# VHH binders against Cytoplasmic dynein intermediate light chain DYN3 (DYN3), part 19

Target 1, 312 residues: Cytoplasmic dynein intermediate light chain DYN3 (DYN3), of Saccharomyces cerevisiae (q04949)
Amino acid sequence: MDNCNAWDKLLSQNESTINSTETATITAIIYSPSSKTLHQFINICFPEGSNSILDTTLINYATIGWTNDLKENYSVDVYTLIRNTDDALDLLKPFLQEHSSKVRWLILLDWTLNDQKLWLNELSYAFNKIKQLNDDNEFSVWCLNSGEILNLQRHTTVWQSVHIDFILQTLRSFCYFNDSSLFYICEDHTEEKREEAQRLKYQELLKHFCEDRDMKDHIEMVKRSEILIPKGCDSIGLIKTVDERFEPTEVKEQHFLARYMDFIPTIDKIREDRKTTSGIDLDKLYPLEVFKVNIQEELGKMFAKYRENSRI
Key: E = the ipSAE of ESMFold2; O = the ipSAE of ESMFold2 at other seeds; V2 = 0.75 times the mean of E and O plus 0.25 times the DockQ between their complexes.

## First folded at step 8 (VHH; framework vhh_6fv0_2)

Design k1 (from t1 with R99S; at its last look DockQ between E and O 0.79; V2 from the best seeds 0.66)
Fold by ESMFold2, look of step 8:
Structure k1 (fold): chain B 312 residues (1-312), chain A 121 residues (1-121)
Amino acid sequence: as target 1 above (312 residues)
Amino acid sequence: QVQLQESGGGLVQPGGSLRLSCAASGFTFSSYTMYWVRQAPEKGLEWVSTISGSGGYTYYKDSVKGRFTVSRDNAKNTLYLQMNSLKPEDAAQYYCATSGDSYTGYEYDYRGQGTQVTVSS
């Protein structure tokens, strides 16, 4: 057990060297329903230029460095993964080191994809699968393009405030019981100054989440398109302020999934309504079946990149 | 048609109290979460408080928590805001609001004409 050779001494020196700069290391995984959703998320929430090294059609890896508002330096190992198949999360097994580090999960949803009916089931599967893959997880759910809520209500007869609230209360309840943060990301492109302020806001939110910092100054529970609820900040009573007839504890019950899926408007109703109602832009409602990828080719590219940037 | 009418504003000294009222009509008041919002001169609309349809669940902006109390009387279709320990920074035009049933995704689209609260410096 007392093995003292030149190789062991070199490894000890390397361990000291990697800690001498006091740069903290974070592992983050972005799980996205599409390449377009991923691209938009990185562009909004990550430092400038991150898309050029994180974009993917299936899986990618890169190290992103940043400095927070307290002048602390972080090195973030970011994995990006597109949900192409039921087994997509298994692609991460070779890269995860079980029981040795905390992983921050950024699970993306997208209001423009016409898949809201599937959200609860997909979240349930993803959270369960992730807990099997890694023991130490920090969960967050990020709903992109939440400004689409307004378009759905203005331009369809099937999307009502009751449906928007039901989805919100379901997501809040799911996140509450799973110790997850919930963030709605809404872009406002009407003015360049406001667009930049929003980007800085969401970048700060991302940094606080990844750094496990207090996010109480970022809470928004009232504006339906701009919901920001850090882990630990919600409650059953707060969820009920939206509509008290909703029972948050039912979200965990087996029968609730069927009720959820039955209540949420379908893509077929939206498309039929578009044919009769002027003004809806269905081009922003991307169905899941429109993306395809060669899994083996993309995995090969990701492994090559990982080995070049790996410390191992 | 949704109609909301606020009243009960006025001039008050710092530390004083006011009770605002909001008379509601044109919708099933007891079915809807209600909001109090306020607007100071040259500022945007600011959320103050939320109360559920039955009145059983409430939520407050941090700066008013413990000083303001929202309530409702569903038999009278009336929303209230009891404001205690008023500060100069509470001076604003106060509105009651609701998100409505079928109009928009923003909670503040239905609001009344407002009632002015002035806190003497």
Scores: ipSAE 0.628, ipTM 0.855, lowest interface PAE 1.5, mean pLDDT 80
Fold by ESMFold2 at other seeds, look of step 8:
Structure k1 (fold): chain B 312 residues (1-312), chain A 121 residues (1-121)
Amino acid sequence: as target 1 above (312 residues)
Amino acid sequence: QVQLQESGGGLVQPGGSLRLSCAASGFTFSSYTMYWVRQAPEKGLEWVSTISGSGGYTYYKDSVKGRFTVSRDNAKNTLYLQMNSLKPEDAAQYYCATSGDSYTGYEYDYRGQGTQVTVSS
């Protein structure tokens, strides 16, 4: 099967070109719902020219170099994976079994795919699966084409502000409890000057995320289409400023997934050419119980650290 | 019909204080998150503070945190912004704002006429 041979083909095409004199090597994995989403993400957020060396196949690999504003050189090993099958993340297992350093995960969502109803389940599956595959992870969720929020509200009667806010508070809560960054990527094609400034901002954001740098000057929690929340910058109280009737801790509960999927508008009405479930069956979805176990493990570590220090 | 009316602006010396008010009508005020935003001449609209429907959750722009306090009185349908230790860079037209129930993609689709804050040397 072609998937069984993907790594052998990729390695033979992309022999390591890493400069042995380079300082600081980063491993990044981009997990995308489609080839179009992946292509757009690379064009917007990666250094100019990166698209020429990343093919939009099911799985790909390339080394991308950049220099930051501190004149530090980085060599970034970028793996890309497109979710074309239910078990796509398993394709990374041979690589991750041989890899022992920190991995930066860029998990993509796309407002134009009309699959928002599936987002919470897909994130829960991906985060849990990644933690089974690798121990040292830095997570980020990147919601592309967030400008579509305005189009959905203007051009349909199905999408209301309450749905947009509910998705936002759900994503913020999920990322908060999973120690993940959350970034909305909004393109403004109205003016060339604004478009270029946006791309430079997102490229800086990407570099800072990959380099583990302070991202506090990139925070945006108010503009719905331009949300930028680095790991550690959110809180339950801040999430509640959107709509305080939303309870962030409920996101961890199994029954919340059903409420989430019931509340979000149907995806059948807008796009028919993608696999969609017209009667979504919760038995086929990744259960939130795995998400709950993960959260309890982290809370246990936090409480143990607190109790140890309290004896002083 | 949503109506928002700001008041309390004026001329103040650096280090001085002002209290802005926003009278709200035409909607269930206590159900909605409210915002203060400001605009200086030839500059874009700048978010200042956020307060949840009950008043229990607040959020501030870093440059005003510790100097400004947002509050609300839901019995009077009134939003407040207490502004202390004012600086010349705080001079702007101030607006209260909220997002609507439907057909709204931005937090500021509803805002009042504004009230001017001027900080002299």
Scores: ipSAE 0.604, ipTM 0.845, lowest interface PAE 1.6, mean pLDDT 78
ESMFold2 (binder alone), look of step 8: mean pLDDT 85; pTM 0.853

Design u1 (from t1 with T50I; at its last look DockQ between E and O 0.62; V2 from the best seeds 0.67)
Fold by ESMFold2, look of step 8:
Structure u1 (fold): chain B 312 residues (1-312), chain A 121 residues (1-121)
Amino acid sequence: as target 1 above (312 residues)
Amino acid sequence: QVQLQESGGGLVQPGGSLRLSCAASGFTFSSYTMYWVRQAPEKGLEWVSIISGSGGYTYYKDSVKGRFTVSRDNAKNTLYLQMNSLKPEDAAQYYCATRGDSYTGYEYDYRGQGTQVTVSS
């Protein structure tokens, strides 16, 4: 690919003689819109995390070790946080200030939650809040269930190609200007060998993200449901190849948020158009009052779990 | 009514060159990103190159980078693909395609009938 790949090959050849003596420590935080989204992400992209006890609590923690294909040993401290309010990230402050090292953020979105109208505002708030909590961050945005794109286009009267492309160009622009990776996760069950290969690719992508390795072999910028764009691999020009009428620099402007929310279809409008309603409001899918937890109790569990897991 | 018509395919030897053309009508050609896609026997559609409405932004699949050049003439409503250093794996039916603003399909909203490129010794 480039001189970075040749350098990686040389280092791999040399590292095979010393891999038993060194272990690198990684801190990763998975920020998920729901417990279901989190469990699905772990099952597909992070099967090593499936061996840890996870529950539906607001905050969870595990230490996971692995050895990569270069014979390098890693110890990964994984925190999981379920977004119940925009302020949920504040719960991590006590733990983040004890680390001066880089924190790898995996910010999850989910195409099946029907909250695409809220995505830009939620990402903007989350990135800003994270930067207030910690100085050294590596960001990635992971959009699960991107196969729903095809269902929205086939089975609704309001979702059009222009809406899908607008969301994509908005997310790409946001990630470009915030130095973040962007990954769409799609499980295609039409062919067993392809499904297995996709899972292995996502698992390798996650490890390379955590290990700060080159991810350029995983780029996919064209297939709408399978977008994979590592940090540093996008550009304003590449974003404009989707639709040149979109101006990526406008995503940084406050007035763009109103345009974004106005343009994206809502689930209530779609259900109302079909003569059915469940009381679901896209702007209020996560009512603040119903997700309250005993914060002191949850922090106590998190502190105890951290000490137990860190003995390794 | 959107209409796309490819031409310029044929038989070439390995290392040879071909220039594909696509005549477009029924829409404002200069406003839309255009795609060259190809389909080999028993395979799905594979994108090859992308060019923005003005022609100012392009993107190529790695397997053709440096060998293929996409261009457009907006005054003639025509898209081009210059294919150099052709290899046997480039043999396919080549389509000119675009994505519209409205729902019509899954990956590409409009494409032509295609033109066949065959590479033989």
Scores: ipSAE 0.656, ipTM 0.861, lowest interface PAE 1.3, mean pLDDT 79
Fold by ESMFold2 at other seeds, look of step 8:
Structure u1 (fold): chain B 312 residues (1-312), chain A 121 residues (1-121)
Amino acid sequence: as target 1 above (312 residues)
Amino acid sequence: QVQLQESGGGLVQPGGSLRLSCAASGFTFSSYTMYWVRQAPEKGLEWVSIISGSGGYTYYKDSVKGRFTVSRDNAKNTLYLQMNSLKPEDAAQYYCATRGDSYTGYEYDYRGQGTQVTVSS
């Protein structure tokens, strides 16, 4: 009976005298359209080597530590999730229901996937679902490979400036009305020093977002491929400086989604042609591919990591 | 075809003022957002100010806010930049620009030849 007290005294004494440095804990969830997009995002924004413990084909969990430019230490519990189905977010229910602290959501889009027609609908669904799953959220939308904007003419003849600006004004309006940050990630692989400087810039942007720091010095609203708009820094008036004919309040209206999808160039003529020409419905074949992953096994791996990381 | 012609540049002392003009033709000027951008030697293009088609919405780079005023006269198809309290770092070639409808693969689809602003003590 008194043996329990002896152990408690030993542990408390040793723990309190070892470290004067304070470590804050953050919870972040990365919601990605693909494993490739997730891999690129982690490689750009997270400390070197993070891919080895965060990559996934469905769901993963790991703790990432970092020290910011103010020499403050943070412990970040990172969940990574791939959008395989419309209900993929439900996989997070067991981990979210016991949370009382803020969750940082990093919702990824990718300019190279040729799915821009679907972005508004998928963001709307994701934000609504997340609000049902968790009460205290900090949202951000991260558009990867935005350098593709500068090269769209080389890949297609249908993209025009009005389409690129319409997507930007739609995303800015959506984020404005949903109290979310919006970040475009543009990599330049021309020079190694420039590439390293970009990675440091985006790593600091991620840290500022996760740490709830003021990001007014990071604002970029003009350069088409490099948009950086922290929560609370946009306005209807600023959005209209892109093209005044766009009305930001219409983004909230039920009929806007159809106009959005009609206006943006087609997703994939090659994919649609394969579906029509072959007589095989490629969309039906995708369901078999998504069931390659044993969901129970992947969740088991994640729960094992969670129990392991919770030990002191 | 879209044509933009800047004028009003020149030599001015620090603290002085200058008013730039941009004559526009070949498109419906009042429908398009207009930009003032500048380029100093060995630097890339730097946006300075933005004004929406009607003139109702403006945005300024922090380094010129309070000193520069963008305006437009849609009846005359003319864009203006009033530059007050000029500093040596404001010296540059100034261009008016727009994005238009067509995509050129560049940040600004159309711009003029520019007008030089020189600030000399």
Scores: ipSAE 0.703, ipTM 0.890, lowest interface PAE 1.2, mean pLDDT 81
ESMFold2 (binder alone), look of step 8: mean pLDDT 80; pTM 0.796

Design u3 (from t3 with Y101D; at its last look DockQ between E and O 0.69; V2 from the best seeds 0.70)
Fold by ESMFold2 at other seeds, look of step 8:
Structure u3 (fold): chain B 312 residues (1-312), chain A 119 residues (1-119)
Amino acid sequence: as target 1 above (312 residues)
Amino acid sequence: QVQLQESGGGLVQPGGSLRLSCAASGFTFSSYTMYWVRQAPEKGLEWVSTISGSGGYTYYKDSVKGRFTVSRDNAKNTLYLQMNSLKPEDAAQYYCATRGDSGYEYDYRGQGTQVTVSS
C-alpha cells in the first residue's frame, strides 16, 4: 500500500554520481506500453549507461546528469512507469501530490506492438488522467520503431498509405490541440557511424525538450517514418497537406474515436491488465497476435469512412 | 500508369528566376498531394515543397521559403514551381513526385529537369 516508501527506497539506490555542484533540475516521467519499448527508448535517447541506472521494472527512478552544448549542467530526475493496467497512472498519485513542480511527460507508443487501433483512446485517457493528477505539465508523444511503417507496407497487403496518413494526421491533430510535441523515432542499423549520429540527434532532441529550448531545427513533417514536430510548430493547414480531406477539428469530437478505431486495421490484442494489478509484465505472458483481415472488406470500410471524414 | 513530365529548367545567373512545370497523366491528379524534390550531384533526394490536392495547403523547405512558390492547375493536370532569387545551392535535377504504397518516398517521378545556377 505504501508507494511513497517504495519510491524512497528506489531513490536511495539510483543516485547519479556525475552531478556538479551547480545543476539545474528537471523532472521527467516516461510512460511506456512495455518494458521492451522503455528499454529501447532509454538506449536510443538517453546518455550511454542510463539503462544500468533505469532498470525496466514496473516503476523505476534515477537521477541522470548531462551537460548541453552551451556548457550548462542539468540534473534530470527520471521516473518510469510501465502501462500494465487501465489505471497504471494512479500509481504516481502519491508522488505527484507531494511534488508540485513542472513535469515533462514522455508518453511512448511503439509501431511494433500492432496496437495502433488503440492509440487514440490510450492517449486521450493518459492526457486526461495526467491533467487531473498534476497542474504543470509539458507533454510529448514518442512513437518508437517507426521504421515498421515501411515493413508493414512491404510485407502485408492490409497496410496502405491511407492508413499510415490517417494515423499521422490523427496524432498530429491530437498533439496540436493538446499542446504536445510529436516525435517518431526510427533507427538505422546499417553502419555504426550512421547509427551513432542518429542516436546523438535523438539525444539532442531529448535534451532540448527537457530544457525548454527551441527545437525548430528538428522539424520533419514529410518523411513518414521520421516525423518530428515540436509543440507549437504544427497547424491545421500543415496537417491538411498530408490529405486535405482529413479534418483536424473532428479529432476533438465525441464520436471520432469510433471512426478512428474502425478505420485502422484490426489487431487481436490480449489486454495486459486482465490478470493482475501488481505489475506483472503481461507482454511476456500474453503477446499480441497479428490479426488477418479480409482485404477487400477492409478497404471498402476505409474508403467509406475516409470520404465521410473528409466531407466537412 | 502514372506519368509525370517536368520542364522549364535551364541555366540562370544567381538571383535569377525560373518556372518549372510538371504535366501529369494516368491518375486523378486533383486527388493527390504533390511534391517537388531535387537531387544535387552525388546526393540523395531532397524535399523542396508540398501542395495539397486542391492547391489550398502548401509547405516549403525553410531554405526556399519566400523564394519558391508551388502551385497547381487541376484543369490542366499541371504542377508548377516558381523559383525566384536562385542561389548556387539550388542547382539540381528537379522532379515532381507523388507517393505510392511501396513504402518508399516519392515512388512516382518524372525524368526531372535540370536547374543550373552559374555566373
Scores: ipSAE 0.714, ipTM 0.899, lowest interface PAE 1.1, mean pLDDT 79
Fold by ESMFold2, look of step 8:
Structure u3 (fold): chain B 312 residues (1-312), chain A 119 residues (1-119)
Amino acid sequence: as target 1 above (312 residues)
Amino acid sequence: QVQLQESGGGLVQPGGSLRLSCAASGFTFSSYTMYWVRQAPEKGLEWVSTISGSGGYTYYKDSVKGRFTVSRDNAKNTLYLQMNSLKPEDAAQYYCATRGDSGYEYDYRGQGTQVTVSS
């Protein structure tokens, strides 16, 4: 009955750790334009309670676990980062160089920020920088609050279907040529049950993306506010079904960025139409978040949390 | 003023064929991507196929690929849907549609034409 000794107990605990190798480890990085966008994304797409440990004003790290619909267990190391400066992605370099597994990048855009003019430049910079920071990447672009498309068309004379389509075709082309998924997240808040069903759908989409599973059951290429295009599922021909006058291969050209920014309505036009101040500088859309963040303090908090969780 | 009118529906046996037509007026038809959508009893509106303005690019719902063919004749301002190997689940009211600037997917659509598939 009492035939156990200290070595047997140690070996038993070590075997339990070895047996837990059935739990797969995933590294995911969420790169968000704002704290609000990050909060919404985690609340919609991640398991309940994830915001309490992943929210941040600059950078954060936590490990979350989930079980998928195949009853497989995953341990997900999640980094959250707010685009606070042009070099924000460099904050991740120490953490990326100590990891050898594939990194899943969830690069967020937000239809409510009225910064669509900047999206292509931001994506181009982020993708290039990420490729310099890490060799093994799975890219995805997540456009939050895509229901705002309706509001833009209904409440301004500036936003027309041609602008919505141009942004879509540009994003699809960019993702196609960069081997990235593209997901629009649209939540209907008018019905609680519908909102719950949509969150469950997006949570399963996130799990499938992170677990590198087939997502063909999730494809949506027609409903403008609900676009879901996993990596490898798009094509030049499919992109042109939206408006064939758009040439997807032009997105790769150096001069396309200027065309993109010139065509898309600016926040200045929208603000003028809605009686807002003309001439607001787009590269200063979120200066208050920058001023409220002490970078060294937030990094210190993250490093302490990272060391505690990893016992380093 | 945009006007769309569907025709060509009817009753057909499983495995049969129908050709739907959509007459368009009030806009430059050849400049617009067109859609076929359908609505079965007790179900919501379901997208079926997409065709670009020139007709050079098409996209189909998986369940109809290989059985349905969308086409257009821009000289006659007419959109077509050739439906072959019809199944009971294809029974629905079929609409041709295009987008406006309201922010909804199918601002403009006709009255529809009924397709019924019965033994």
Scores: ipSAE 0.703, ipTM 0.897, lowest interface PAE 1.3, mean pLDDT 82
ESMFold2 (binder alone), look of step 8: mean pLDDT 87; pTM 0.873

Design u4 (from t1 with Y103W; at its last look DockQ between E and O 0.81; V2 from the best seeds 0.71)
Fold by ESMFold2, look of step 8:
Structure u4 (fold): chain B 312 residues (1-312), chain A 121 residues (1-121)
Amino acid sequence: as target 1 above (312 residues)
Amino acid sequence: QVQLQESGGGLVQPGGSLRLSCAASGFTFSSYTMYWVRQAPEKGLEWVSTISGSGGYTYYKDSVKGRFTVSRDNAKNTLYLQMNSLKPEDAAQYYCATRGDSWTGYEYDYRGQGTQVTVSS
């Protein structure tokens, strides 16, 4: 708390020096289910080398510069945060309470973590919490490793097309009603030229999202591993073209959450491996003192980086 | 077993019209979303249009919007594609397709043998 007070004062002072009329400052926050997912996302969507200054096991901050396809230069303040517990978003509260500009939220999901049952609940909680923490938000949901869809069907007998479509229609409905973009990220490593073209496409998509540019040219609603739906481009009717039996308006109802969780399969071995890969038991609370020491260390690192990056 | 059979292709001049049909059997046709897809020589499979099980919801590739109309007659288990104002770039083998409950390793689980649409003199 006392560290949060000093943090709040530092952030408000640095915000004043950063937000000049000569340079547009963009604030983006990446909320990731794991360090591995975060690393992959940065490597795919951000300029080369960004992971060396944005990777984290809990929270990090850096300023990323880029040039868009119109030759315009941007300075982007990027926060990265790992969902370690349900209260992880509170770590951003001191900054968000003192920051008045629009925040671009990049909320990550990962098809390889075998946690699809939890996605709707986690998105609902995250969106609700973010709206309580900050007034001016631009939301996006990024589903990484969507190529895993094929592996789930090939290597298990439990995953079927109906499950893949149900998840898609649920995510599309959630994003539609919450005014959010939805993007599936599928890396294709089979051909270098195709791989590079895909990465350039995703980097352009990220830049357009952060720069508040029109993204109507970035729509894909049919190819199920490569879905790209900017906010405002979907509709109840379009969602129903996937499977008309799905009712998008029911996604907002509490009874739908239970049905969603019951319907989605889970491969127990993959889920167990995810818990061990993260190194943190996200299903159980650690003792508070141990957790506070880890958080204090990471916040200290972030504070030091923020002071250095506030110089122009 | 799922069977799909396309018909109605042919040779037309630019600006002409064709109406494709797809006869479906071996599944409950009215329960499934249907697709029209096409393939030009040495090209990949290209999505054209989508229609929901009842026919109440449709979606079109941008380049065919306003020119093509997808429809279905669930009493006859038949899918249709009305193609107006045909252009040379519409020339292709046209397939009707669906996604079953089982994934077969392709974007569409079932499709027919196709019907050829040729736009020229």
Scores: ipSAE 0.677, ipTM 0.879, lowest interface PAE 1.3, mean pLDDT 81
Fold by ESMFold2 at other seeds, look of step 8:
Structure u4 (fold): chain B 312 residues (1-312), chain A 121 residues (1-121)
Amino acid sequence: as target 1 above (312 residues)
Amino acid sequence: QVQLQESGGGLVQPGGSLRLSCAASGFTFSSYTMYWVRQAPEKGLEWVSTISGSGGYTYYKDSVKGRFTVSRDNAKNTLYLQMNSLKPEDAAQYYCATRGDSWTGYEYDYRGQGTQVTVSS
């Protein structure tokens, strides 16, 4: 028998097995409306300590590793980006041209920012721009602080169930037609045990999304503040169970944006309605101001970190 | 005044059937999505099924799909839940519920007093 051939077969089998299951690489981009929203998202959904290397006022990059419940190792290249202008996504062009693999987009919204009127326009712009920048995308929309839904109803007479449902049906329809997941993140801080269980739940949700795992076990379509709808799990019929008068296909029409913006309560009404009873200055919660940053300096930091990680 | 009144609960053996009813008044019943929810003594409120205003769209919790059927008769302002192949884990207080335009601060703006379903085991 030919002993040389036996050695070659053994080495090829070992190489194939090791190469197939050792460590998978994931590219993820978090697109956040503010530094505060980004910081909170990382604290809730990412492994302990991630915020020290991912927080930013404009753009950042780091590599994070984890092992899932199937003992599979992942290396996750995470980009964080703060929406400072309509051109913010262009800052990612150099990094996206270097990647030929799927990019996971974590597009953040925040119920506490009082910008719900702008959400549909912001999502439409972001999705269209991302599709121009990269061909292979996995989209998700993450609505942080969805517990604020209850506070809006308790502390104003302007926000009512019909407005909350209209926003939900709009977001579900948008995500349905754009092949995106939709996740509401609601933390209960009343008990430490419950708080820890929720953080583990959201960390597992993030891992499943990034790993392209089947997420059918993560569906919640009824609890208003805890909506979890993975890509492919929604339908026009399911969206209409919320309120049948809503027509999901109209979300794609140009006239719908104006109707959406007209229906959502204005921040001015909320200020007028709450000034006497709450004493809260809601001007601090309107976060769409343009940040002043040195773009070339921040990009320089990013390139330096990127080159260091590429060597290792 | 929105009023919801459940009936039809009782004691059944495993594998048995019950039909719950919910009489509704004080609002335009046919315009609103209706829900069946249930609660065991040491558990939180659990959603069971959803039916749209016309009755054309339904949604079920996975554990009851194929066994439970939600329906409505808009001429009688009545919501129904046909429960077949009952299991011990289905034992609970069952409520019909809806979400109105009014502010209440609860997950469901209105629900009835409930009707008890008990499965012998």
Scores: ipSAE 0.672, ipTM 0.880, lowest interface PAE 1.3, mean pLDDT 81
ESMFold2 (binder alone), look of step 8: mean pLDDT 83; pTM 0.838

